# Ledger of designs, part 291: VHH binders against q9y6x5

Target 1, 379 residues: q9y6x5
Amino acid sequence: LPPKLLLVSFDGFRADYLKNYEFPHLQNFIKEGVLVEHVKNVFITKTFPNHYSIVTGLYEESHGIVANSMYDAVTKKHFSDSNDKDPFWWNEAVPIWVTNQLQENRSSAAAMWPGTDVPIHDTISSYFMNYNSSVSFEERLNNITMWLNNSNPPVTFATLYWEEPDASGHKYGPEDKENMSRVLKKIDDLIGDLVQRLKMLGLWENLNVIITSDHGMTQCSQDRLINLDSCIDHSYYTLIDLSPVAAILPKINRTEVYNKLKNCSPHMNVYLKEDIPNRFYYQHNDRIQPIILVADEGWTIVLNESSQKLGDHGYDNSLPSMHPFLAAHGPAFHKGYKHSTINIVDIYPMMCHILGLKPHPNNGTFGHTKCLLVDQWCI
Key: E = the ipSAE of ESMFold2; O = the ipSAE of OpenDDE; V2 = 0.75 times the mean of E and O plus 0.25 times the DockQ between their complexes.

## First folded at step 14 (VHH)

Design ga138 (framework vhh_8dlx_2; at its last look DockQ between E and O 0.89; V2 from the best seeds 0.00; counts 0 for: pae E 2.5 > 2)
Fold by ESMFold2-Fast, scan of step 14:
Structure ga138 (fold): chain B 379 residues (1-379), chain A 119 residues (1-119)
Amino acid sequence: as target 1 above (379 residues)
Amino acid sequence: EVQLVESGGGVVQPGRSLRLSCAASGFTVSSNWMGWVRQAPGKGLEWIGDIYSGGSRFYNPSLKSLVTISRDDSTNTLYLQMNSLRAEDTAIYYCATGKDYYSIAFDIWGKGTLVTVSS
């Protein structure tokens, strides 16, 4: 019987929510499984980049999904939420579902995980749903569990993505205890539904389940705005991405654009591409623009306008507010074990080990996740 | 002590709709999963569908387009809405639940309510 794995993401689930709110269903899951308290994500701390890092084990400069909005200087193509189905953007890496299908002649299944409705290296997930935010968690859960239970060749790798608590984190901000309590209780109830459905279908005892997220969330304010129009006239550059990491493509001399930006606000750092800090691993890709602006935590870059966002992410990946968690349960995992921190790129080689797949070259370190696994020596 | 009491059965004409109710006492419907099961005369039990504590609903694929399960947490009541009733829907309808949140077996059953579809 081949090992099976279900990877679940709740977008924007900040790690410290686990300490500030009650999660009875998630706590029951963790009690009989493992918890990694903090996952250090990749920079920039945004949805598409980090979801692709989870399934490739690569930094953004290596896998090519460097932002939610991108421009490729070599091909002159533009990427946005409305045009993310072009395989070109995803082809700089091989995600785990492709490896799963090609190495073992097994099936993969996907309920909305970023990239799974796109053919990557001419391979699309065996079963998938075209991305549509209006599709309920109930429908995603029904499809993924039906595919796990009734497929030939067998589905051995499955993914399930849910947009909350990210959408509410943006709308209310993570410090809105009343609204976030309601949202997070709903997330916990959905985790309860997930576990119950797997038990009802006889899948629970033999399935490895990982529950994780791509990033956290930080509080924003109308009192913490950086007006880019006060720094530089829009005729001097093309804006590829705005906030909290602005991607600037100069229309004139790069040095002149840099000089107009470098001292504009005490609450953002301005980098020429070659000066981006090495610790970000955000430099060696044609989709990273010549000038990058990085706002300080909680600051929003705007174009002579207010922002309605009360919460945001994308900030420095060293910030604990940007970190998600990882919980897991199943035959591959210890029971009742807590681990402090792993890197988000470490998830990929761990998942390859669980599935018996040979990982593609990656930036993860299998040793960092060994203590989570029953078949590994850990001191 | 957990008790389930079904109501709303009776004689209905083909093509019409009917809503069954299941009143729960001794536990909170939103704290457990609940389901509907029917038994036609001379036949075995047929699962209709379930609703889980978080509100997720799962149906027998053969019946999904014809039925809807819902609950009213304020009245601690489970409902089964049936549309386009046919003679084949004639059965005793039971609501059922597990003995606790983590049980997957139908351990606790109501007494049933008879639905007869005839002209």
Scores: ipSAE 0.615, ipTM 0.868, lowest interface PAE 1.6, mean pLDDT 92
Fold by ESMFold2, look of step 15:
Structure ga138 (fold): chain B 379 residues (1-379), chain A 119 residues (1-119)
Amino acid sequence: as target 1 above (379 residues)
Amino acid sequence: EVQLVESGGGVVQPGRSLRLSCAASGFTVSSNWMGWVRQAPGKGLEWIGDIYSGGSRFYNPSLKSLVTISRDDSTNTLYLQMNSLRAEDTAIYYCATGKDYYSIAFDIWGKGTLVTVSS
């Protein structure tokens, strides 16, 4: 009887892939539901920050996951994609699955969404999988649908995460039509499996499903490198994160480090923390370092080394190449409606509305998503 | 246009393995979901498992440890691998599919292949 929601992320799914490639299963999903063509994500346009922004409705400065790599100088703690389990990093916000499962007669389930295997505020998802990238989509889907179908108290909020097309986008670059076509076809097949499984279990008509992503992908090149070792001796700073937004902790006077970097490349903006543009909402957290370097689209910041990816993300969130999409289907959503854009932080208050949850203070605007919902007017 | 033909049945001793085949014609085996169902003497239909167009597989929990569904696009064939066969696995085994991708029912059936598990 209670409203149910499944939130699905295919990592690194650039919005314009929908127009440039064939997605028969996803297009059928959209035809019977809603599409938001571009979701403006949060700066930095990285995986951990944007997945946490979806489920908290907060800018990165407010939820505390400010990058994929972070350092806390007081505790000497490090955060990375291989060292992400310390609740210390996650505890500056309350994600929706925690709020959901604390209500009577409700549970939350998770198939590898970032943070769902961490006890945030001493609370972990009621059902979850420990993160392991080797676990197949089939196993993730089997677990999440089993929990949605059989749990008592019922699972009313569930998440499912898949690493593609992000992994392949980094490997091949988004401009590799042959390889990306193969990758994106496989993803569409998996979306087809998801929808078919929900139908077979009798869940499809009464389950709200959101299929979205955290960011896009831009093409990189060996011809577009910014070599930091050519501009500054590495002994003058600690490097917390490298590319495309470098996080610089000075070891000498901050102004001296800034002055060594500011003329390093015309393809890189150098910001003192207090000078970071207000539109980034990326200033008011101790985990944001005193100096950040923001590469231009498609440029890669390197140390005196030659290794790099062929595609990357993390750039300015105004860039269309950094934007994912959002599609949704279910009793809460209109049928056959397309919407131009929302902010990624708007997803959280919409999800809270669908689930009947009181949202925590957040940066989202519920009014931006009203046109997607059958119980709302598009004023 | 769609036709399904099972093969590979026969008499087999308990504890052995057997692989059944389902040759598909009139469609590509990976273009729709497909499944296996069996009917033992005097019993109703028992669902074994499905494979979806994207390759995801789902099994009857009581049989999951004993069976594997696979397919081969080059021969347009669906398979059922059965291990550690028991007398209660004696049945007619059918492959089946829906009328279209979004059907939730088996609408198109093969003629079946008999498996007899006996000493």
Scores: ipSAE 0.451, ipTM 0.806, lowest interface PAE 2.5, mean pLDDT 93
Fold by OpenDDE, look of step 15:
Structure ga138 (fold): chain B 379 residues (1-379), chain A 119 residues (1-119)
Amino acid sequence: as target 1 above (379 residues)
Amino acid sequence: EVQLVESGGGVVQPGRSLRLSCAASGFTVSSNWMGWVRQAPGKGLEWIGDIYSGGSRFYNPSLKSLVTISRDDSTNTLYLQMNSLRAEDTAIYYCATGKDYYSIAFDIWGKGTLVTVSS
């Protein structure tokens, strides 16, 4: 049988949740498969950028989704979660579902994974759901499993996306043990349902399944705010993205704007585009604005309006609070193996290997995932 | 020991609704895979739908618009709501569960309850 792969994302699942909460179904999944305890995601640590990095193996500067909110100065186009359907934003890379679908006798399916409801390089997933947060996990699971089981040509790659525990993390903060325990219990239950459904359909033994996330979550507070209005007049710049990484488009001289912001807060780093640290791989794209502000962990950049979020993400990708995990099960993976860390871009070449696809040029390192795979030597 | 007892069956006119109950004992309904199956006279078993421990529900596509499965944790009871009943819905209705959480077959059954749809 041709190899099949299901990629599942639970948005905002911080890696250390596995240590602090109980996940009987997920632990069983891990026990029979593999676990990567920490996945270093890409900067900025936001939803759209990191999900696209998973499926392209590219840093944000390379695949072009550099934030959840973007602006292109040449075309004067805007990107946001409510305005993400223009292929212009996605065409700087080729996601794995497109590569897969262009192969003979293969098709791809998607349940609300970012970018899957957009034709990229004139190719859209053979099966997909338009994004709708009101659609239940059950319905998404039902469609994905139906497509995996009954499609012709066969679905060999599928994606499944779920908005929790991210939404709840924002609402309650990751340190709210009572509420987050409830939320994470539900997530584990859904994982149980996923596994059981796959077994019921006879897919479990032959399907490779990856469960991962795009980023973690850090605790925020009303006591840790950075008010930009205290440092610079609103008329001097256009705000493209706000917190915890602000993208600034100056309306006056860039140097003057920079000088007004550079000492705004001891808990915020201000970078000219050319001075952004190399380790972020967040410089070589026209969609990155001339000035970026990076708040320290747990600090929120605000205007005169106050933020009500008790948790947030998007911070430095070296922070453990921003790191998700990766678990996997299937014929391609070992059983009962745990690995300490990989980079999120490493997932792409691994998936390509599993599916027998030639990867596009990417920033991942296949060697980082060899120990997870039964057909590879662990060096 | 584990036991399932269906109730709520009877004679009903076409177009009417009926709710069947399945009282479980010896295990927790909310912690197990539960389902409904029916057998019409002279026909084989037909899967109606099921509910997973996490709450996900799946239905026979041919019946989806007419049935709803639910459960009550406080009473440890499984329900099957049927709407717009037809003569062809006449059957013995069974509730069932698996021995294990990840069981791939129903292996514990109730005795069934008869539903007759007739004018």
Scores: ipSAE 0.873, ipTM 0.948, lowest interface PAE 0.5, mean pLDDT 96
ESMFold2 (binder alone), look of step 15: mean pLDDT 82; pTM 0.824

Design ga139 (framework vhh_8dlx_2)
Fold by ESMFold2-Fast, scan of step 14:
Structure ga139 (fold): chain B 379 residues (1-379), chain A 119 residues (1-119)
Amino acid sequence: as target 1 above (379 residues)
Amino acid sequence: EVQLVESGGGVVQPGRSLRLSCAASGFTVSSNWMGWVRQAPGKGLEWIGDIYSGGSRFYNPSLKSLVTISRDDSTNTLYLQMNSLRAEDTAIYYCATGKDYYSVAFDIWGKGTLVTVSS
């Protein structure tokens, strides 16, 4: 029988939540599986970029989803995360569900994972749900498990996306222990529902399941605002993305805009595109703007206004607060193994190995994940 | 020890609605999955649906549009709401749960409550 894999994302699940809150169902999942304590995500530490990096194994400059709001200087197109289904934005990479459908006579299934309701290289997930945040976890789970059991050709790769704890992390901030405790208990209960449903349907013992996330969350404050309007007038630039990484398209001389911004705040770094640190892998794409502003952790860039967000993400990917975790269970994985750190781009080649797919060229290193797998020699 | 007690059954006319209750003692309804099962006279057991600890609900596809399962964690009570009752819904209705969260079998049952739909 071909190997099967279910990839689950809980948006904004900071790795350190595992140490500070109780997760009885997730701990039971990990006991007979594997845990990677920190996943070093890609810069910028935002939802669309990191979800696409998980399924392509590529840095943002290579897969083209460089932010949740983008402008392409060559084509003059604008992207927003509100139901933007133009394949143009997604066609710079080949996600794993496309490879799964094209290399093997297999199907893919998707419950809301970013990009799965878009035809990419003229290929859309065999079964999918159009993105709608109002659709319950139970409906997403019911559809995924139905498709895993009742499809021809067989579904061998399935994805499930859930918006929490990200939405509550933004609303309450990660330091609100009372509200975050309630939210995270609900997430753990949903993980319990997932495992129990798979067991009820006889899927659990033969299905590989990965539970991960795209980024973490950090505490913000009204006392940590950077007012961009105090630095530069709107007539000098077009704003493509705001916070915590601002994407600036100059309307005048680039050097003049840079000089107005470079000393604006001690809590923000200002980069000309060619000066963006190499460690970010955030330079070689037409959708990366000529000037990028990077706020320090917990600082919010605003336009002469207050911010209602008590938590945010998008910050430097070296920050532990920006890191998610990865847990996995199934026939491909060791039992009771704990690993310290992998890169988020390493998930893609590991998943390709589990499914028997030839990966497209990617930035991941299979050797980083080999200790998680039963069919590999760990050094 | 764990005990489940169903109530709310009785004689109802076709087309009416009815809500059954299942009171749990020695057991927290939110800590495990729970389900409803019925048995019509001279027939086998028919699964109606389940509610899991996290609140996810799964129904028999043949009954999904006609029933709703819910729980009240403050009163430790499970409910089955039934709408548009038909003569074929006449059965003894049981609430049931597994011996632990990850059990897939109904190990613990109430004594049942009789629903008679007559015209």
Scores: ipSAE 0.536, ipTM 0.841, lowest interface PAE 2.2, mean pLDDT 92

Design ga14 (framework vhh_8dlx_2)
Fold by ESMFold2-Fast, scan of step 14:
Structure ga14 (fold): chain B 379 residues (1-379), chain A 119 residues (1-119)
Amino acid sequence: as target 1 above (379 residues)
Amino acid sequence: EVQLVESGGGVVQPGRSLRLSCAASGFTVSNNWMGWVRQAPGKGLEWIGDIYSGGSRFYNPSLKSLVTISRDDSTNTLYLQMNSLRAEDTAIYYCATGKDYYSLAFDIWGKGTLVTVSS
């Protein structure tokens, strides 16, 4: 039987939630599988960029989804909710579902993973759902499991995306123990439902399942605001993205805009594009703007107004608060193994190995995930 | 001990709706998976649908448009809502669960409640 893989993302699941809350269903999953305690994601630590890095193994400057809001200086296109289905934004990389469909007579299935409702290099996921946040976890799970059991050519790669705990992390902040405990218990119960459904359908023993996330969450405050309007008048620039990484397109001389911004707040770093730290791997793409502002952890950039967000992400990817985890179970994985850290770009070549696919050139290192796999020697 | 007690059965006319209840004692409904199964006279068991601990529901495709499973965690009760009843829906309806969360089969059953659909 060809190997099969289900990749599940719970958006905004900070790694240290595992140490601060009880997850009986997830712990049972991990007991007979593997846990990577921290996954170092890519900069910027946002949803669309990191979800695309998981399935391409590329840094954002290489795959082209550099933010949740983007402007391409060459074509003068804007990325927004109305433009997220334009293949232009997604065509700088080949995600794993496309590779899965092109290398063998195999199908892919998707429930809401970013990019899966878009034809990329003229190839769309064989089975997919158009993105709609109102669709229940139950309906997404039902469709994925039906496609895994009732497809020809067989579905060998499937994805499932869920918006929590990110939405609640923004609303309540990660330090709100009462609200976060309720949300995280619900997620653990959904993990229980997922496992039980796979067992009932006879899929569990032969299916590889990865549960991961794109980023973490940090506490914000009304006491930690950076008012951009106090730094520079809006007539000098076009704002492409605001917080916590602001993308600035100058309307006047770039040096003049930079000089107005560079000393405005001790709680943000201001970079000309060519001066962005190499460790971010966030420089070589036309969608990265001429000036980038990076707020310190927990600080929010605003335009002469308050922020209602009690939690946020997008910050420096070296921050542990920005890191998700990865748990996995199935015939490819060891049982009861714990690993400290991997890079989020390492997930792609590992998944290609499990599925028997030749990976496209990528920034991941297969050696970093070898210890998770039963068919690999771990040294 | 675990006990399941079905109620709400009776005689109903074709085309009408009916809601069955299953009261659980000895365990918490929200900590286990539960389902509904029926047996028409002279026929085998037919699975209707399940609800899992997290609230996810799965139905027999032949019945999905006609039934809804729900639960009330505060009263520890499972429900089966049936719409557009036909004579073919005449059966004993059972509430069932596994002996624990990890069971893959119905180990624990209620005694059933009879639904008769007649003109």
Scores: ipSAE 0.359, ipTM 0.755, lowest interface PAE 3.7, mean pLDDT 92

Design ga140 (framework vhh_8dlx_2)
Fold by ESMFold2-Fast, scan of step 14:
Structure ga140 (fold): chain B 379 residues (1-379), chain A 119 residues (1-119)
Amino acid sequence: as target 1 above (379 residues)
Amino acid sequence: EVQLVESGGGVVQPGRSLRLSCAASGFTVSSNWMGWVRQAPGKGLEWIGDIYSGGSRFYNPSLKSLVTISRDDSTNTLYLQMNSLRAEDTAIYYCATGKDYYSFAFDIWGKGTLVTVSS
C-alpha cells in the first residue's frame, strides 16, 4: 500500500494566531503530531508565489510565479487572479503532483490549490476542481476523501485549499480580536470536521496530513498610506503590481523614473532590479520588473485614493507577522514534537521523502525537516 | 443523561415536502456531530447525512439533492428537510449522535418518527 499525503492550506494563517487564540481541534491534532511554530516564506509574501513554492521547493525567481499580478515583456501576456489559467506562467517549475503522476503509477487529487486546474508540462492533477471561491470547505473535503478512497491508480497526493483567514484578515485586520476570534474559531471547527471525516472513513491512521499556510497578515491603516501619484506622474511608467510591493515598468529612461521615486517616502524602499537584496532571492527572472518598490510593514501604496484593506501581506519575509506555521500528523511524523522554524521551500523535499519521490532540483534543505519524521534523527 | 426526541413524522402525499425535528437534552448540539438515519419496512438502516460541530454537512450522494440537514443552536434542535417525497421514502427516521465529538459510531439514538408517503 503506497504512502498517502493530504496537504491542507488555510490562506493567510499568521503563526502567532496560535499563541493568541484557542484552537482546541488543532491542538488535539498537534498533540499526536508535530508543530513547526514559524515557517519562513519566500519573498514576496503573496498567495500565488508562496503556494507554488510549497509544492516546488523553489524561490519565486526560480519557479516563475513572482507575484499575484505579472507581465511578460516578450510575449506581452498579463497574469492576475482572474487570468491565471495559461500554462505559460506555471511551466518554469514542476509541482509535486506532476512528479507524483509521472514517476510512480499513482494519481493526484486537488481541491482548489493554486495551479492544480492548469496543465503544467502537459500534465494536470488526475482529479481536480476548477477554482471557484463559492464552493464550500465541506464540498472540497468530500471530493478529496472520495478520491482518496475510490481511485485507481490510487491517489497518493491530495491538496485542499481554503481562502480563510486571509479574506477576513484583509477585511478586519489581524488586530480586530473580536472578528478574528470568530473567524479563527470557524477554521478550528473545520479542522475538527476534517479529522472527524477522515476517522469515519477509515483514512486517519494511514494518511499523512499537513496543515499549513502561505503567509501571515499585518495591520494596515488609513494613517499609513504612500500616495504614488504624489511621487511620479502616470505618464512615466506602467504599473504591473501595486501594494505592498509595486512593480514598475518605466515608459522613459529607468534611471529617471528611479530618481523620481527613490526619496518620495521614508516608508518605502525603491530598488533597481539588480539592487534588490540578495536575501530576498527575488532578482533572476524576466517577470520581475525593472524597478521594485517595497513598503514598510503596515504601509499601503495607493494611487491618489484611500485603501479599504485593514490587513495585508506581501511584505519583507523576515517579518514574523508574514510567517505561517506548519502542523502535521500521520505515520511519517513524530507524536508531540515541536520545532521552531523551517523555510517554506523545505516542505517540498520533505513531502517527496514521505511519498518516495525523487525531488526535482530545489532550494529546500531536507535536513531542516528531518527532525519531524519518525525515520530520521535531529542533529 | 443524553436524550434525543424526534417529531414531525406522519402521512404525506408524494411530491410534497416535510421537515423533521430532533430535540436534544443533556448535551449541546453545537458541540457534537449529529446525523439522520432511516429504516424502511423490511430493509436495513440507510444513512441520510451528518452535521458536524463546525457546521460541515455530509450527505448520502443518492439523497443529497432531496434533503437538507440544519440545526438551531439556540433551541438545541436538529432538523431534516425533505423535498419531493416518494413512496420509497416511507421509513422510520432516527436522529443520532456519538458519545463524544470524535466518535465513529451512532451510539445515542432517538426512538424514531414514522414517515408514510402515500396518496
Scores: ipSAE 0.000, ipTM 0.423, lowest interface PAE 10.5, mean pLDDT 90

Design ga141 (framework vhh_8dlx_2)
Fold by ESMFold2-Fast, scan of step 14:
Structure ga141 (fold): chain B 379 residues (1-379), chain A 119 residues (1-119)
Amino acid sequence: as target 1 above (379 residues)
Amino acid sequence: EVQLVESGGGVVQPGRSLRLSCAASGFTVSSNWMGWVRQAPGKGLEWIGDIYSGGSRFYNPSLKSLVTISRDDSTNTLYLQMNSLRAEDTAIYYCATGKDYYSMAFDIWGKGTLVTVSS
């Protein structure tokens, strides 16, 4: 029987939550599987960019989903809505479900993973749900497991996305132990339900399951605001994205806009596109704006107003607060193995290996994940 | 030791609704999965649905629009709500669970409660 893989994302699951809260169901999953304690995500540390990096193995400048809000200066197109179905935004890379359907004549299934309800290179996930945040976790899981058991050609790659703990992390902040404890207990309960459902349907023993996330979360405060209106008038620029990475499209002279911004706040770095640090891999794409502002951890960029967010992400990807984890279980994975760190782009070539797919050129390194796998030599 | 006791059965008219209860003792209903199964006269067992420890619910597709499973963790009780009852819903209704979190078999059953749908 061909190998099968279910990729599950809990949005905004900061890696160190595992050390500060109890996860009995997740710990049972890890006991008979593998844990990667930190996953170093791509910059910017936001939902759409990192979810697309997981399934393409590419940095944002290469796959083209460079933010949750984007503007393409060449085509004059705007992207800001999760319901935007324009393939233009997603066509700069080939995600794994497309490769799965085209190389192996197998089906893919998707419950809400970013991009799966969009035809990419004229290929849409064989089974999918249009994005709707109101759809319950159990409905998403029911559809995925039904498709895994009852499809021809067989579903060999399936994805499941859940919005928590990100939504609550923004609302309460990660330091709100009372509210975050309740939210994270619910996440652990959902992981328990996922395992029980797979066991009940006879899927558990032969299915590879990866549980991961796209980024972490850091505490914000009304005492840590950067007011752009104190630095520059709106008549000088168009704002493409605001916080914590602001994307500035100058309406006039780029140098004049840069000079007004460069010394605005000690808690914000201002970059001309060509001066963005090479380690971010965030320069070579038309959707990256001429001036990029990067707030320091925990600082929020605002326009003459307060922020309602008590937690946020998007910050420098070297920050441990921005890192998720990866746990996995199944016939491809060792049992009881812990690994310290991988790059988020390394997940794609590992998944291609598990599924027997030839990966498209990517920025991941298979060697970084080989110790997780039973069919690989590891020192 | 785990014991399950169903109640709430009886004679009901077609088109009416009925709620069955399953009182659990010897374990907490939220600590493991629980399910409902029925057996109509002269027929085999038919799975109705399950509720898992975390609260996720899964139903037989043929019955999904007609039933709802819920639990009250404070009273340690599982419920099956049935709507738009038909003559073919006449059956003995059982609640069931596994021996432990990892057992997905129907290891522990109640004695059942009879539901008769008749005018």
Scores: ipSAE 0.179, ipTM 0.660, lowest interface PAE 5.6, mean pLDDT 91

